# Designs tried in a protein design chat: VHH binders against Intracellular ribonuclease LX (RNALX). Part 14

Target 1, 213 residues: Intracellular ribonuclease LX (RNALX), of Solanum lycopersicum (Tomato) (Lycopersicon esculentum) (p80196)
Amino acid sequence: SQDFDFFYFVQQWPASYCDTRRSCCYPTTGKPDEDFSIHGLWPNYKDGKWPQNCDRESSLDESEFSDLISTMEKNWPSLACPSSDGLKFWSHEWLKHGTCSALNQHAYFQTALDFKTKSNLLQNLNNAGIKPRNGDYYGVESIKKAIEKGVGHTPFIECNVDSQGNHQLYQVYLCVDSSASKFIDCPIFPHGGKCGSKIEFPSFSTNDDHDEF
Key: E = the ipSAE of ESMFold2; O = the ipSAE of OpenDDE; V2 = 0.75 times the mean of E and O plus 0.25 times the DockQ between their complexes.

## First folded at step 5 (VHH)

Design s60 (from z09 with D50Y; framework vhh_7zox_3)
Fold by ESMFold2-Fast, scan of step 5:
Structure s60 (fold): chain B 213 residues (1-213), chain A 123 residues (1-123)
Amino acid sequence: as target 1 above (213 residues)
Amino acid sequence: DVQLVESGGGLVQPGGSLRLSCVASGFTFSSYAMGWVRQAPGKGLEWVSYISSGGSTGYADSVKGRFAISRDNAKNTLYLQMNRLKPEDTAVYYCAKEYDSSGWYYPDAFDIAGQGTQVTVSS
């Protein structure tokens, strides 16, 4: 029947990626904005399973989305080491997830960029008084309600731990219908990513300014 | 150039056990999280288990208490001990390497590269 039932639209908080024991490397464009960035747009089934690598011969073609590259450098950077231009990360996302989306490369990347703008996560959190600051903790339910109020749908919140073992806001999952047209209530939430009842919403510090550690 | 070679699958009766192995090459095995994902006939991929470079483990709810993931860094080998097998465990099992050092349990953090090993549970 159909290739998939819905998408997870996944955004990460860069400061939470960078403050773990693994640390991070800034993109070749330098330190990312203090904003959520795209991780991916992932086709999924309602039973929690997923398709992947649906066309292994469909390599990323930079010429197909050259008009989006500057916007992607800002909104979809790679924080993995070594420091990079992001192309390898976008290639990974396209090959693994994008090829299952029923969208061409330009539409796939444009769609994710559009949903990042529409979700407006940082502003929706700020409107509820939830602001990034090292040492400030917020109830997970308050974070969910702030996003639900702005987007219209309950997110899944994934936590990771910083180098000191503190639980923190790491990734936000929203769900998108199979036609990639609108946010929907998630048919199923992902498993894992343990959060405490209160989690840190950290900001970048001067210690994270270096792209090599 | 990452290579992952799975083995140890086979036909077993319900309630039986199997031990899967994955021999890795082309990267520093001890530095990466590893996992297992599976695909039943006509179904999508399903995450099964995860082990970090530091030894922390995670399991899908469907296999908790029955499966145990482990690694032998000296042999560049990942294992999955599968106990009390059920017909629902019938699938091709793929060894997966962490793509990005995110500590992420969902499939995007893991790349499969091998042909997998077939597990069939039937009476």
Scores: ipSAE 0.382, ipTM 0.714, lowest interface PAE 3.6, mean pLDDT 88

Design s63 (from z09, 17 letters changed; framework vhh_7ubx_2)
Fold by ESMFold2-Fast, scan of step 5:
Structure s63 (fold): chain B 213 residues (1-213), chain A 123 residues (1-123)
Amino acid sequence: as target 1 above (213 residues)
Amino acid sequence: QVQLVESGGGLVQPGGSLRLSCAASGFTFSSYAMTWVRQAPGKGPEWIATISSGGSTMRDDSTKGRFTISRDNAKNTLYLQMTSLKPEDTALYYCAKEYDSSGWYYPDAFDIRGPGTQVTVSS
């Protein structure tokens, strides 16, 4: 018996994090690939609430997942300032969400990495003709349908706003069963980050004015 | 239903100090990252600092030596301690709530925020 109902598996579009008025800081490894990156794997209840900080004594132990560090630097970077190696971000995710997962540290991080590979978001979008490019807008329903066709389940699409006020694809939520074994239909979708009917899918060239400096 | 109410602003002389508070209601405060933002007359919003749900902080380089962000989850309150205030710190200061439950990423510049508290630094 587990004490939560499902996971949100949350992936972020790095260019949309970086092109807001706040901007971003690249990881110490440099500019991220033009691909979705992991935000987290979050235990959740079907009433929309969630457990958090389930074991405050369980600190992140890098030795437990040292074999995953290189893969996590690529697939789970921190874009928050200041520029970092990601350890503080992974520590935050483990302490707040991972300790509630019923998984150990290695299994928690490996599971999220596996779901990123399985969801294959960028390729599924590309297969539907939905490609990142500044100034190109796509219907939110078309984005959802493309992901549903590839994954088998409808995602929640979270939008944010770039520095010029344009609505854009920011995060994609998929749901995973409580045993962390497969994608499922989301019992409930989160609120906030509402999209317009058409949203931009930007590339990292969003801030062209600074490419020449 | 989410409500944020800032207080603690006022008129101060250059070199002075102020402590701003943001009282939160209508959501589980401890679950969300919180941000302080300011907007000076005739300028766009300027991010100052964010504090994660776990208490880790990120601060703008221009103010990080003078401003400290903190939170009291038991009181549902966010704080900004400001020291060595300068005329250029004159602005409407407001707090903002992240809209996801991760508690790590920043809100958009125009995400849910309070009405603000005015800080005026003049001799």
Scores: ipSAE 0.021, ipTM 0.381, lowest interface PAE 6.6, mean pLDDT 85

## First folded at step 6 (VHH; from s13 with G58Y; framework vhh_7zox_3)

Design t1 (at its last look DockQ between E and O 0.54; V2 from the best seeds 0.00; counts 0 for: pae E 2.3 > 2)
Fold by ESMFold2, look of step 6:
Structure t1 (fold): chain B 213 residues (1-213), chain A 121 residues (1-121)
Amino acid sequence: as target 1 above (213 residues)
Amino acid sequence: DVQLVESGGGLVQPGGSLRLSCVASGFTFSSYAMGWVRQAPGKGLEWVSDISSGGSTYYADSVKGRFAISRDNAKNTLYLQMNRLKPEDTAVYYCAKEYYGSWYPDAFDIAGQGTQVTVSS
């Protein structure tokens, strides 16, 4: 289907991807920044259904977005094993989701990069005193409120579980209108909300004295 | 490459039963959550059920109590037992594999042609 109602714009926290029992592999460009990174921009219907793979013959063409690659390596890294340069991950996101977006490849990737910048998630959390810190827990509602204050719209929070069984902040969903021009209130939230009331926000880099030993 | 081959669909009357199968290859089946997604004519994809690598099962409200998901890791096969079928269950059913550690159903990947289930008098 070429028609859809809105996008989920999905970002992930690299430390939470990597500290599970499955672990991770850093990109060939090296360890990612301690910042949210893009997972994808996903067309959806307001009834909870979604399209995908809307043009199976529209293969990723690197020449169409070559000017974006350095920025995508920083902001859209793959953490899947084995280590890679991100092209396989971007190809997956394009073929599954981007082909349903009514955007060409360059516009699709540029739009997601722009929304990551606009969302400013890490800074919005920091403004509320919420920062990555191993061993500490934050209220899920406090995380939502901090993001809402900065973005103007309530996010959905997806959690995963670290290797010791602790629930942690993994992915943040924001909604974007079908013209890809602005954040909107989500017409529907994703159904998988198993975070509990308090969750970890882990660090994989040393940002304060407690993380240095 | 990941391959998922669905089978077991067919035409059945309301109240009837079907058992779907999905044979998987190209990945370590036992390490991934697996699920079923369906698409009615002219509609988007809809989550039906999933099962974790450890065997925990989850169902959409519309199928709870009627459908049962299971897996046989030795045979790389996922199953969906569908009982008390209704006309609104009519759809192509796809087997789906977890992608990128997310348990949200839109993040699961389909790779097969699906199997048609038609529930009508």
Scores: ipSAE 0.464, ipTM 0.784, lowest interface PAE 2.3, mean pLDDT 88
Fold by OpenDDE, look of step 6:
Structure t1 (fold): chain B 213 residues (1-213), chain A 121 residues (1-121)
Amino acid sequence: as target 1 above (213 residues)
Amino acid sequence: DVQLVESGGGLVQPGGSLRLSCVASGFTFSSYAMGWVRQAPGKGLEWVSDISSGGSTYYADSVKGRFAISRDNAKNTLYLQMNRLKPEDTAVYYCAKEYYGSWYPDAFDIAGQGTQVTVSS
């Protein structure tokens, strides 16, 4: 039995990450696909609290998940600066969250990859006629419904703000049961209702600016 | 390296006030949302408040109307004015830097040691 209640499974839209006043850096492996990428799989309590850094001695060991690295590079890239191959990002996610998941490194990363595939967010949105395009705006509720139809559970949509002050689809939160076996209805949603009624779904553009981190 | 140094905690009676400060370094402070999280003994981390790079403020329901977050970009300092403190506000308070633009729960990186706030009669 885990000490946490569920996982937040969070995926991000790279184009929105980069379409801000903040800089982004493409991975050393190249420009990410115009698809959702994994941000993390985060243990959480049903009261909104969360554990983190449950084992500070459990350093990331690439040998534990070497067979997943290529897939992770594609599906779990880092857009942080300076440009990286993802290891720093994965290490952060593992140490901060993975160590609290009761999963080993391989299972933790594999689980996240599996749920990305299972959620199939972009396809679900496309099926509803919601496609990434600069200048196109969609109802946030429409986005939620499109995802809910595909996944079977209501997502939480997190928005960021572009340089012009427009809200844009940034992250999608889904909930996973504590055994990491299936999507569930979220016991609680993250704080903040930062999305307007209509939000941008931008297409990926090149942004090679650097920022301190 | 990101550094966050919290201060201003202490022991206060219920109904009292404290003002927390956090001095940030190692990154462009003005470019990032900043926030406060807290951890009570034996409990998980709890989001308290955050402020965007643009100055928009957000609060947990438990502290709304009592706490006020602010920032001074010129001083690379984040503040949390805590009024009408309650025993349930007792926790270690951590200053946190926005991480990957998230808002919850991986919204912030905690880099400091935190500052203890104890509310007790």
Scores: ipSAE 0.713, ipTM 0.866, lowest interface PAE 0.6, mean pLDDT 91
ESMFold2 (binder alone), look of step 6: mean pLDDT 86; pTM 0.871

## First folded at step 7 (VHH; framework vhh_7zox_3)

Design t2 (from s13 with W103S D106Y A107D; at its last look DockQ between E and O 0.16; V2 from the best seeds 0.00; counts 0 for: pae O 3.1 > 2, placed apart)
Fold by ESMFold2, look of step 8:
Structure t2 (fold): chain B 213 residues (1-213), chain A 121 residues (1-121)
Amino acid sequence: as target 1 above (213 residues)
Amino acid sequence: DVQLVESGGGLVQPGGSLRLSCVASGFTFSSYAMGWVRQAPGKGLEWVSDISSGGSTGYADSVKGRFAISRDNAKNTLYLQMNRLKPEDTAVYYCAKEYYGSSYPYDFDIAGQGTQVTVSS
């Protein structure tokens, strides 16, 4: 089938991307804000399967969303190496996922930007006293409840591992209905990303000051 | 340029076995998680199995106990041993490479043509 049942809306924590053994590269516009950033908006089926690359001929056309680019640089940066302006990352997300969304390019990117604003993840965590701090651990259930209080729906939390072997908050999944109009309860949760009961929420700013060589 | 070349598919009777392979090039194979994703006729993509760079494995419930993923980093090759095959396993099987540090195979990259597995009496 070409139709899909819902989206995963996926945001990532840049400090957790960058403090693994693989490290990262900042965008050409510089270090991103200390905030969640968009990974993608991903059509999925309720049975755990998914579509992708639904129109391989629909290449990214910058003129279709030029008014969004400065906002996307801020809210949808690529941390992949080498440093770039983000167009490669956005092209990947469009070709793989956006072409399956029934949205045009402008609507696809605008919708993701709108849902980042609506989710308000960093503020919702802060309202519960959960702040980025190196060396501090937070309960994963407390993180979920803080986000659920603000958004009205339970997220899925994906963890990764820093260079010291500590599990940390990496990505947050929320579900969106197939018309891209509202958050919904996830019909299913993704697999992967073991967290344990307590995880780090690392600070992005202090990670930069240490490496003198 | 990333290249993933799948092979080892074919027609097999229910209860039979096949061994798929995927030869990788264009990236440092040992540094990335790899996986198998399949697509049955007229259906969406489905995660089958993955293996981390360190060798930790995961399996979909539908294949657990029947399939075994492995990798040979010296040969840049990913394998899937498939035993006790069922008609429901009929699909094109794709080798997939970790993208952007995601542990969710939905975001893994497929670069090959896949290999057809048909389980039929």
Scores: ipSAE 0.637, ipTM 0.862, lowest interface PAE 1.5, mean pLDDT 90
Fold by OpenDDE, look of step 7:
Structure t2 (fold): chain B 213 residues (1-213), chain A 121 residues (1-121)
Amino acid sequence: as target 1 above (213 residues)
Amino acid sequence: DVQLVESGGGLVQPGGSLRLSCVASGFTFSSYAMGWVRQAPGKGLEWVSDISSGGSTGYADSVKGRFAISRDNAKNTLYLQMNRLKPEDTAVYYCAKEYYGSSYPYDFDIAGQGTQVTVSS
């Protein structure tokens, strides 16, 4: 019944999102914690292709996952402008990707939340002595190894570029099996957002001068 | 509302060329990364190429050296020059806009109807 091979589970580093020339807007619910947040859970094919918008009539229904909203606000915020409470972001993720997951809305969002907890990315990095700090650079391989040690599977690291042209840790890709039960080795890694050998892991504390609302 | 209107597709013989265009409206075109994705019948979406707001380009391995992406910000237009076309390039081609903050195709939105490219002898 599942017409995909695996999920990309993608988490973002908010400080890196905001530390660009692009606009950054804090959620209406408040400034995010200095922690990884969820970008998405994306069905994918092993050949690198992907499905999307599998059911355009399946609009987001908050009543189906009302019990998760508070947790989602904390763990799955949008930093896009204009500032929002996350519903638009979640609607986009659901319609584009969730409808292809063979999961209902509650299970889709719950699954993503669970895997965020299971991955425990920030703690895994901290255990390896990799901490958010402006001006410090870490080896991308060290970051990968730290995450691998904690998660048990090799991640893909996507980088963006700050206003000064430095590569930053932006997103972490992990792979989840098609049954959404466990992390797996990625059959294929995504393209784009390639990192240099050393990348910055910026602190969110210095981004208070950005547009909040 | 974001609008993307693709054009330039058609039937071409193997080895031929096409130039796709995408006219964008409803947003500040110059501020966003843009890209092309394609979908063959019965297959999933495939990343073809993208271009950042700053002009940095990326290409799928399958099209490297044959396709060239470009943009004209003054005209709000994205282009894809396709040379040495192969039957495997047959697909509906969609213009895609960066959505959230990633330049990866998964975070790009398609809003247009696409343009059909058919490469056949």
Scores: ipSAE 0.815, ipTM 0.912, lowest interface PAE 0.5, mean pLDDT 92
ESMFold2, look of step 7: ipSAE 0.589; ipTM 0.844
ESMFold2 (binder alone), look of step 7: mean pLDDT 87; pTM 0.880
ESMFold2 (binder alone), look of step 8: mean pLDDT 87; pTM 0.883
OpenDDE, look of step 8: ipSAE 0.184; ipTM 0.613

Design t3 (from s13 with W103E; at its last look DockQ between E and O 0.02; V2 from the best seeds 0.00; counts 0 for: pae O 6.5 > 2, placed apart)
Fold by OpenDDE, look of step 7:
Order: structure tokens, then sequence, then C-alpha cells
Structure t3 (fold): chain B 213 residues (1-213), chain A 121 residues (1-121)
């Protein structure tokens, strides 16, 4: 079950998720914090391929990670519509990716939470003077360098597009070794939305009016 | 590029009916969940209905029993039958595609311009 080479650890910026021509729904637990949230922890191969759905019979069992649920609601929310408590999202991540990780459910989710804390993305960006602010643009290379300085490894930045066609910071990819113990240099970067030279880092505080689901 | 073209909107009286259509292109339609969202003036987006690739349907409480979503994969077309329309159903209706495929199964992307539905006496 250890045939994969590394993990992608993916975090997303909620404001950018919602600042698109796409449905956005706050969790039933409330508006997310203005901080990065976890998208997933994904086993991956060096050639860019990945295993998935390694055990279709391993359904999500809340009893296995009940002690983590409150933390997951805060740090791993779903912004999909309709509004949810995150269980569907977590189930999807577990079944698709977690079952291939060689970790049990508790360890899988705990590991992701730990790496979010370790990466401390928002603080790393703030340390470089990069703060979420509507209308401001930052160099994508500056963002990469700020994260690299904090984490010690080069991230991949994925961008999405707002309603006006501007690129904005959407997701940050970091790589984790196959033992899920430490960040590593990414053997390969994902195929995703490439960013322009300058991208927006929007504030989530102004998006309250768009979530009426 | 993903294209979604909505049609079928219009002005109707309360209690009336409309049937919306959405023609999809630029992706394998049959492989994705599809849905409808709407935006009323001065309000945010509201989820209305969705249908999985397998045909499972969901509805917002506000439209249950009145609206019916369906799809024709051979025609790459999504439908929304709206019956017993109410003034509060007034909105721009958008056809939505599952966003980022399997990574966010319940998130939808709006690519079209929408179709206006106005319910007024």
Amino acid sequence: as target 1 above (213 residues)
Amino acid sequence: DVQLVESGGGLVQPGGSLRLSCVASGFTFSSYAMGWVRQAPGKGLEWVSDISSGGSTGYADSVKGRFAISRDNAKNTLYLQMNRLKPEDTAVYYCAKEYYGSEYPDAFDIAGQGTQVTVSS
C-alpha cells in the first residue's frame, strides 16, 4: 500500500473560491475564518499520475475521528453548495485519496491538520508583507518565495479567475514525503490553473453578501 | 472551453409554469453532475437543484414539489421544469457544471449568462 511516491498537500483560499462565477455556500457551522483551509492530502506518483479509490468498501466512519471533527469544521470546511457540515467533502477525500494513503481515517485527517499548522501559510505571507486585500495584486513569485521561506520548500500556486477575469490565489500545493512525516521538494508539480505574473489575494470579509444558500 | 447556454426564461403570472433548458459543450456532459442556481436582485446565489451523472436529483426546500430537474445526455441538455411559480422565484437562473470534477463533487461552476425568470401579476 506504499506504492505511491509522495503526497500533495493542498490548501485553498476561501475568498478566492467564492470570488468566481460559481456557487459558494458557507458551511452550516458558520462562515469560515479568513485563513487557508484544507482541500486534501493526496497520494501521488512521480510521473504525475495518482492512485485513487483504493478501497471502495472503506466508508467514512465518524467514530474513527470524532475527536477531530470540531477542528476539521474550522480548518477543512466545504464551500460547496448546498451548505454542509463537511462530511460529504471528507468522505470524498477519504474514499478517493485517503484509502490510498496507507493511513487509517484518524491518522489521515490528523496528518492533514498537522501539516496545515506546520505550513502556517497566512503567517508566512504576512511576514513578507503579503496580506489579503481586495484590489491589491502581488507577484506570484513573491508569494512563492514567501511560502518557501517559511516552509523551506517551493510551493505550486494554482490560480482561478474572478468575475472580471483577474487571476487570484486559489490553492497552494506543498509536497509531503510518502511516510507523511515532513515537507519535501515536489518531484513534480500538478497540472492546474497557471497564474499570471501578478495575482489577487482577495479578502474574505467582503464576500458575506454572496452567500445566501 | 466549457460553454453553458441557458434558455426558456420569461415573464409569467403566479401559478404559471416555465421550462428552462441548458445546452452544454466543451466537456463530456454525461460524466458530470449538473445543476441550477439562481440569483435574485440584491441577493446572492441560491442553489435550486442538481442532478448527478447517474440521475440522482436534489432540490432546495423552497422548490421541492414544484420544480423538476432532468437531463438528456444525448443532447447535452439540462432541463428545469418549474411549476406553480411564485414571485419569490424571480431571478436569473444559471446552469451549472460540477466544479473541478471529482475533487469538489458538490460545487458548481457557472459559465453561461443565465436566463431571466420573472414571476409577477
Scores: ipSAE 0.020, ipTM 0.358, lowest interface PAE 6.5, mean pLDDT 89
Fold by ESMFold2, look of step 7:
Structure t3 (fold): chain B 213 residues (1-213), chain A 121 residues (1-121)
Amino acid sequence: as target 1 above (213 residues)
Amino acid sequence: DVQLVESGGGLVQPGGSLRLSCVASGFTFSSYAMGWVRQAPGKGLEWVSDISSGGSTGYADSVKGRFAISRDNAKNTLYLQMNRLKPEDTAVYYCAKEYYGSEYPDAFDIAGQGTQVTVSS
């Protein structure tokens, strides 16, 4: 397969995942922390194209990353129904994206875990007075500035829509160099995905009724 | 198991039209955004178009005004009407399903074998 130019490192907000019309299911280990969680680490090209499924026969091998599993359950939970232990989600991310990364399975998952820690998204937002709270709205530019202050690079903010039609903070994209060593300015941002000028940042504490089992 | 079966490709002259279909099974089709991606020989995948569960559409600049995406939730089927085809549209076209909670092509999953579209000059 071809080399790639950079990674998107993508994190998602679990409350925004769960308060849509689709709802969600918590992992079998229980409700995730009220924190961003990893979606994936995705090789991309500067021209907006991407590789995927670079080795369709490279199945996930749990023995290669067994020491990471408890940390991944915490930081990389699946919210898909039915409730699960996350192995299906991690297998998907590995097969689609990890096989294109030039990293082995352990390095791929460890690298994403390390970048979640380095990004420190929730604390960076908190430092700017931006906290998860149902019914409150924040400026999208303020969210970008808060993350940029902490990380040193401007993020892309993706919104989704809750069950009542309100736009809300859903995913945060940061870019990583092709050697997976540091955050960089994004060479290109994803298509579309406009948020309104102000968006909700919902809390889990009143969203427990969105669990589907 | 998610199954996506693409069809409707073929050989067409420049300026011609084709309609691609994708029949889906193994998930609640109406709950997910769907899309089309394509891959020209020796190139990476390229987002073409998507449609949200509510029917909102998006298009790559290279196809806007020529292609139209649609869905029939009762038949679990996604469509791509391709008009005024150009040699640059030659590619394998894949139907893609939103990977839970994303509307962007970078988060869409390919599960089918795709359908070949060839536009010869």
Scores: ipSAE 0.268, ipTM 0.668, lowest interface PAE 4.1, mean pLDDT 87
ESMFold2 (binder alone), look of step 7: mean pLDDT 86; pTM 0.871

Design t4 (from s13 with W103G; at its last look DockQ between E and O 0.14; V2 from the best seeds 0.00; counts 0 for: pae O 6.1 > 2, placed apart)
Fold by OpenDDE, look of step 7:
Formats: sequence, C-alpha cells, structure tokens
Structure t4 (fold): chain B 213 residues (1-213), chain A 121 residues (1-121)
Amino acid sequence: as target 1 above (213 residues)
Amino acid sequence: DVQLVESGGGLVQPGGSLRLSCVASGFTFSSYAMGWVRQAPGKGLEWVSDISSGGSTGYADSVKGRFAISRDNAKNTLYLQMNRLKPEDTAVYYCAKEYYGSGYPDAFDIAGQGTQVTVSS
C-alpha cells in the first residue's frame, strides 16, 4: 500500500534555469545538453499536499544505482552553485521525495529516467515547430498541446522570469500513477510560477552576467 | 529541523488589507530565498511571491501591485503585505524556504501549518 495518490514528474529547461536573477553553475561533469533535464519524481496527494522525508535514515547509497550514475549525470544534472556532480542533488531528491515513493533507490531513479525517455519533450515540441531560440516566443497553449499530443496527457507548464522580465519555459510537470507505471492526467496542478500567454523558449547562452542573490 | 510559523491571517472584507508574518528557525535564514504559497479550497498550491537572500522580489501576476514581500534577517522573519484583497485571495498561506542557499535546484519547502486568509463580505 502506498501513502500517496500520484507522482509529479518534473523536468526543467536548463537554459531557462540559468537565465534568471539567480546564479547557475554547470555540473562538474560538463555543460548539460540542450535538452530537458530531470528535476524530480515527487509523490503527491490529490489535495495538493505531498509527503516528504518519509525515512530520514535512508541515506543515498551510490552502490544501489551505480549502473545509472552515468545516465543520471547526463539527464539529471544539478545546475545549482557551487558546481557539483549531482550526488547532493540526488540525495536531496531521494531523502525528500524518494523515501516516500515506496520504491528502492535504483527503481526510483530508473523510473524517472524511463519517464524522461518516454515523454520525449524536446522532440514533441520540435514536431510542432517549437524550437529553442533566443528572442522567439511561443504560445503557452501551443506548448501544452504539443506535449499533450506526444505524451497523451496535459502537462503543467511552469515559467520563470528572465533578466528582462519575460516569462520563459522553465519546467514541465507530468503526472504518473502511484504505481509508477504510466502517465496519467494530473488530478491537480502544482504550485509553480504561472505563465503568460506567450513565453520564451531560450537557448543556452553565457551565464556569467547573472550572479544575483 | 526547519521550522516556519505563519501568522497574521484572518477574515477581511474585499478591499481590505492583511499583513502576514513568518518566523523561521532551524536554518540560517539570511542565506536562503523565501517565499509564500497559497492553497485555496479545492485547488492546488499556488506560488504567490518570493524574495531572494539579497532582497530581489518576484510576484505572481494575480497579486502584482497588491502584495509586497519583505524580510527582516535580524528577526528571521518573512512578511507579506496584502492590500486590496479579493475573494479569490482566500486561501491558506504558507511560508516556504527555497533550496538555493543549500546548493540545490529551486523548490519550496513548506514546513508550517499555514495561516488562513478569508476575504468575504
């Protein structure tokens, strides 16, 4: 028996993460690909609340998912400063969310990786003619429809704000059933930043200009 | 452990004002961005506002021009001044800690019980 209703599967756009008033740092493993990366797989309740830190004694053990680390470095990087190899990020995600998932560490991370592949967000957007490009804006509804067409379920789009005050595609929320087997319609949408009607889909640029706390 | 204690909620008429407070403990308050989120009846959590450790602010479109977030690092306290309140502002308001100061990607940590804000005639 699982003590949650569904998962949020959250992916982030690295260029938008870095194009804010906050600092970003590329992983020690290198600059991320210009593709969506995993933020997390989060157990959630239908009422909008969520469980967290369900087992504080369950520390991250690399030996349990060593076969996934290379893939995780590419698909689940941390963009937080200071630069890191992802372990602290993964530890945080595991302790806060993974311990509540009823999955072991390997299954938890593997599941997230699998759903990233299945969602194929960038390709779905490209199929609709939505490509990352600085200065171009897309309708948020068009973005939603493009993803929905590919995934089969309506996503939630979270936006952040660039240095000029423009909304940009920041994170995509999809919902996964409690058994972590398939995408589902989201019972409820998350608390992320709402988007304007048109949002930017930026490409990577030099981030040396944005170090603000 | 992170502790966040919200206060200042209550019943107010449309057009009225409230000022929420959040007292933080269990972490170095001044090192973290902080924010407010709210949950209306039957709805999911909604981001309202945030403030960086350096004082940079952000607001949801729904509250821009009406709400003002601020912080007092010496008192480990976060504030939300809410003016021109509307019925649609009715919700439980939660103080939240962001992860930026800990070196993690953005997320809000909600640790408190929240404070009820009801806007009704």
Scores: ipSAE 0.021, ipTM 0.355, lowest interface PAE 6.1, mean pLDDT 89
Fold by ESMFold2, look of step 7:
Structure t4 (fold): chain B 213 residues (1-213), chain A 121 residues (1-121)
Amino acid sequence: as target 1 above (213 residues)
Amino acid sequence: DVQLVESGGGLVQPGGSLRLSCVASGFTFSSYAMGWVRQAPGKGLEWVSDISSGGSTGYADSVKGRFAISRDNAKNTLYLQMNRLKPEDTAVYYCAKEYYGSGYPDAFDIAGQGTQVTVSS
């Protein structure tokens, strides 16, 4: 394993994953909740470089985290096609990133689940009047401020583009200290991701749906 | 199964040029964004450049103006033209394929052995 400086903790908005030209598939456990879901917990260096695949022989062992699986199916679903369970996605995240984290498998997954709960993203946005709704656009700075108010640290907001070319809220990055104990200010923001000043926050529903969930 | 085969590395003097190639198989090359990442001895991985399926390019500040990424979808091949090479460019260079969307380090997966570039003197 390598010494690293911090983690990115990354969550994604499932509706924004699914409404691009690539589309998506719901997990075999069913449609995800209309909530942010975990993408990953990624060791990084302050200079923008990163480690990966720190132990290629440390295969995912389901028995090490079996008590977490039901919670991970809910909070860490795969949207890849064809529909499947999450094991391949979790195996990828463990092998690429988790093996570099200095945590065992159970601690790695539990830590990410705990940080999703602590971040409370959807509620923090809702408290500021920012709700998933097709056809509504929100200021990117308002989204950042709503999350910062609840979490205490400025997030990085990544956008993607739906099948019709509209920019939308896709992923939220928060930073975690190297001991995986608390959120911190990001030492460096990730490269990539384009957002305009105003972006969509889509719902799973069609354009004629109300703000239900 | 995804295969990426890098080539074109070598030993060059500062100020020299190299062109790296990456031949891809096992997926529909034209449908995916592709990129180059590098790893200097004893250091972490670093994003160098990427190119979308539609041909839009991005570059790290450290290589902008010196490196040019391109792709030939008919040949399933990704290229990196490297000019005005510096000792700081010494690294193993890896071709990478889009995974699950954006968000480095997870945006792209390495599948090949890489190609060594050494800029000495």
Scores: ipSAE 0.638, ipTM 0.856, lowest interface PAE 1.4, mean pLDDT 89
ESMFold2 (binder alone), look of step 7: mean pLDDT 89; pTM 0.905

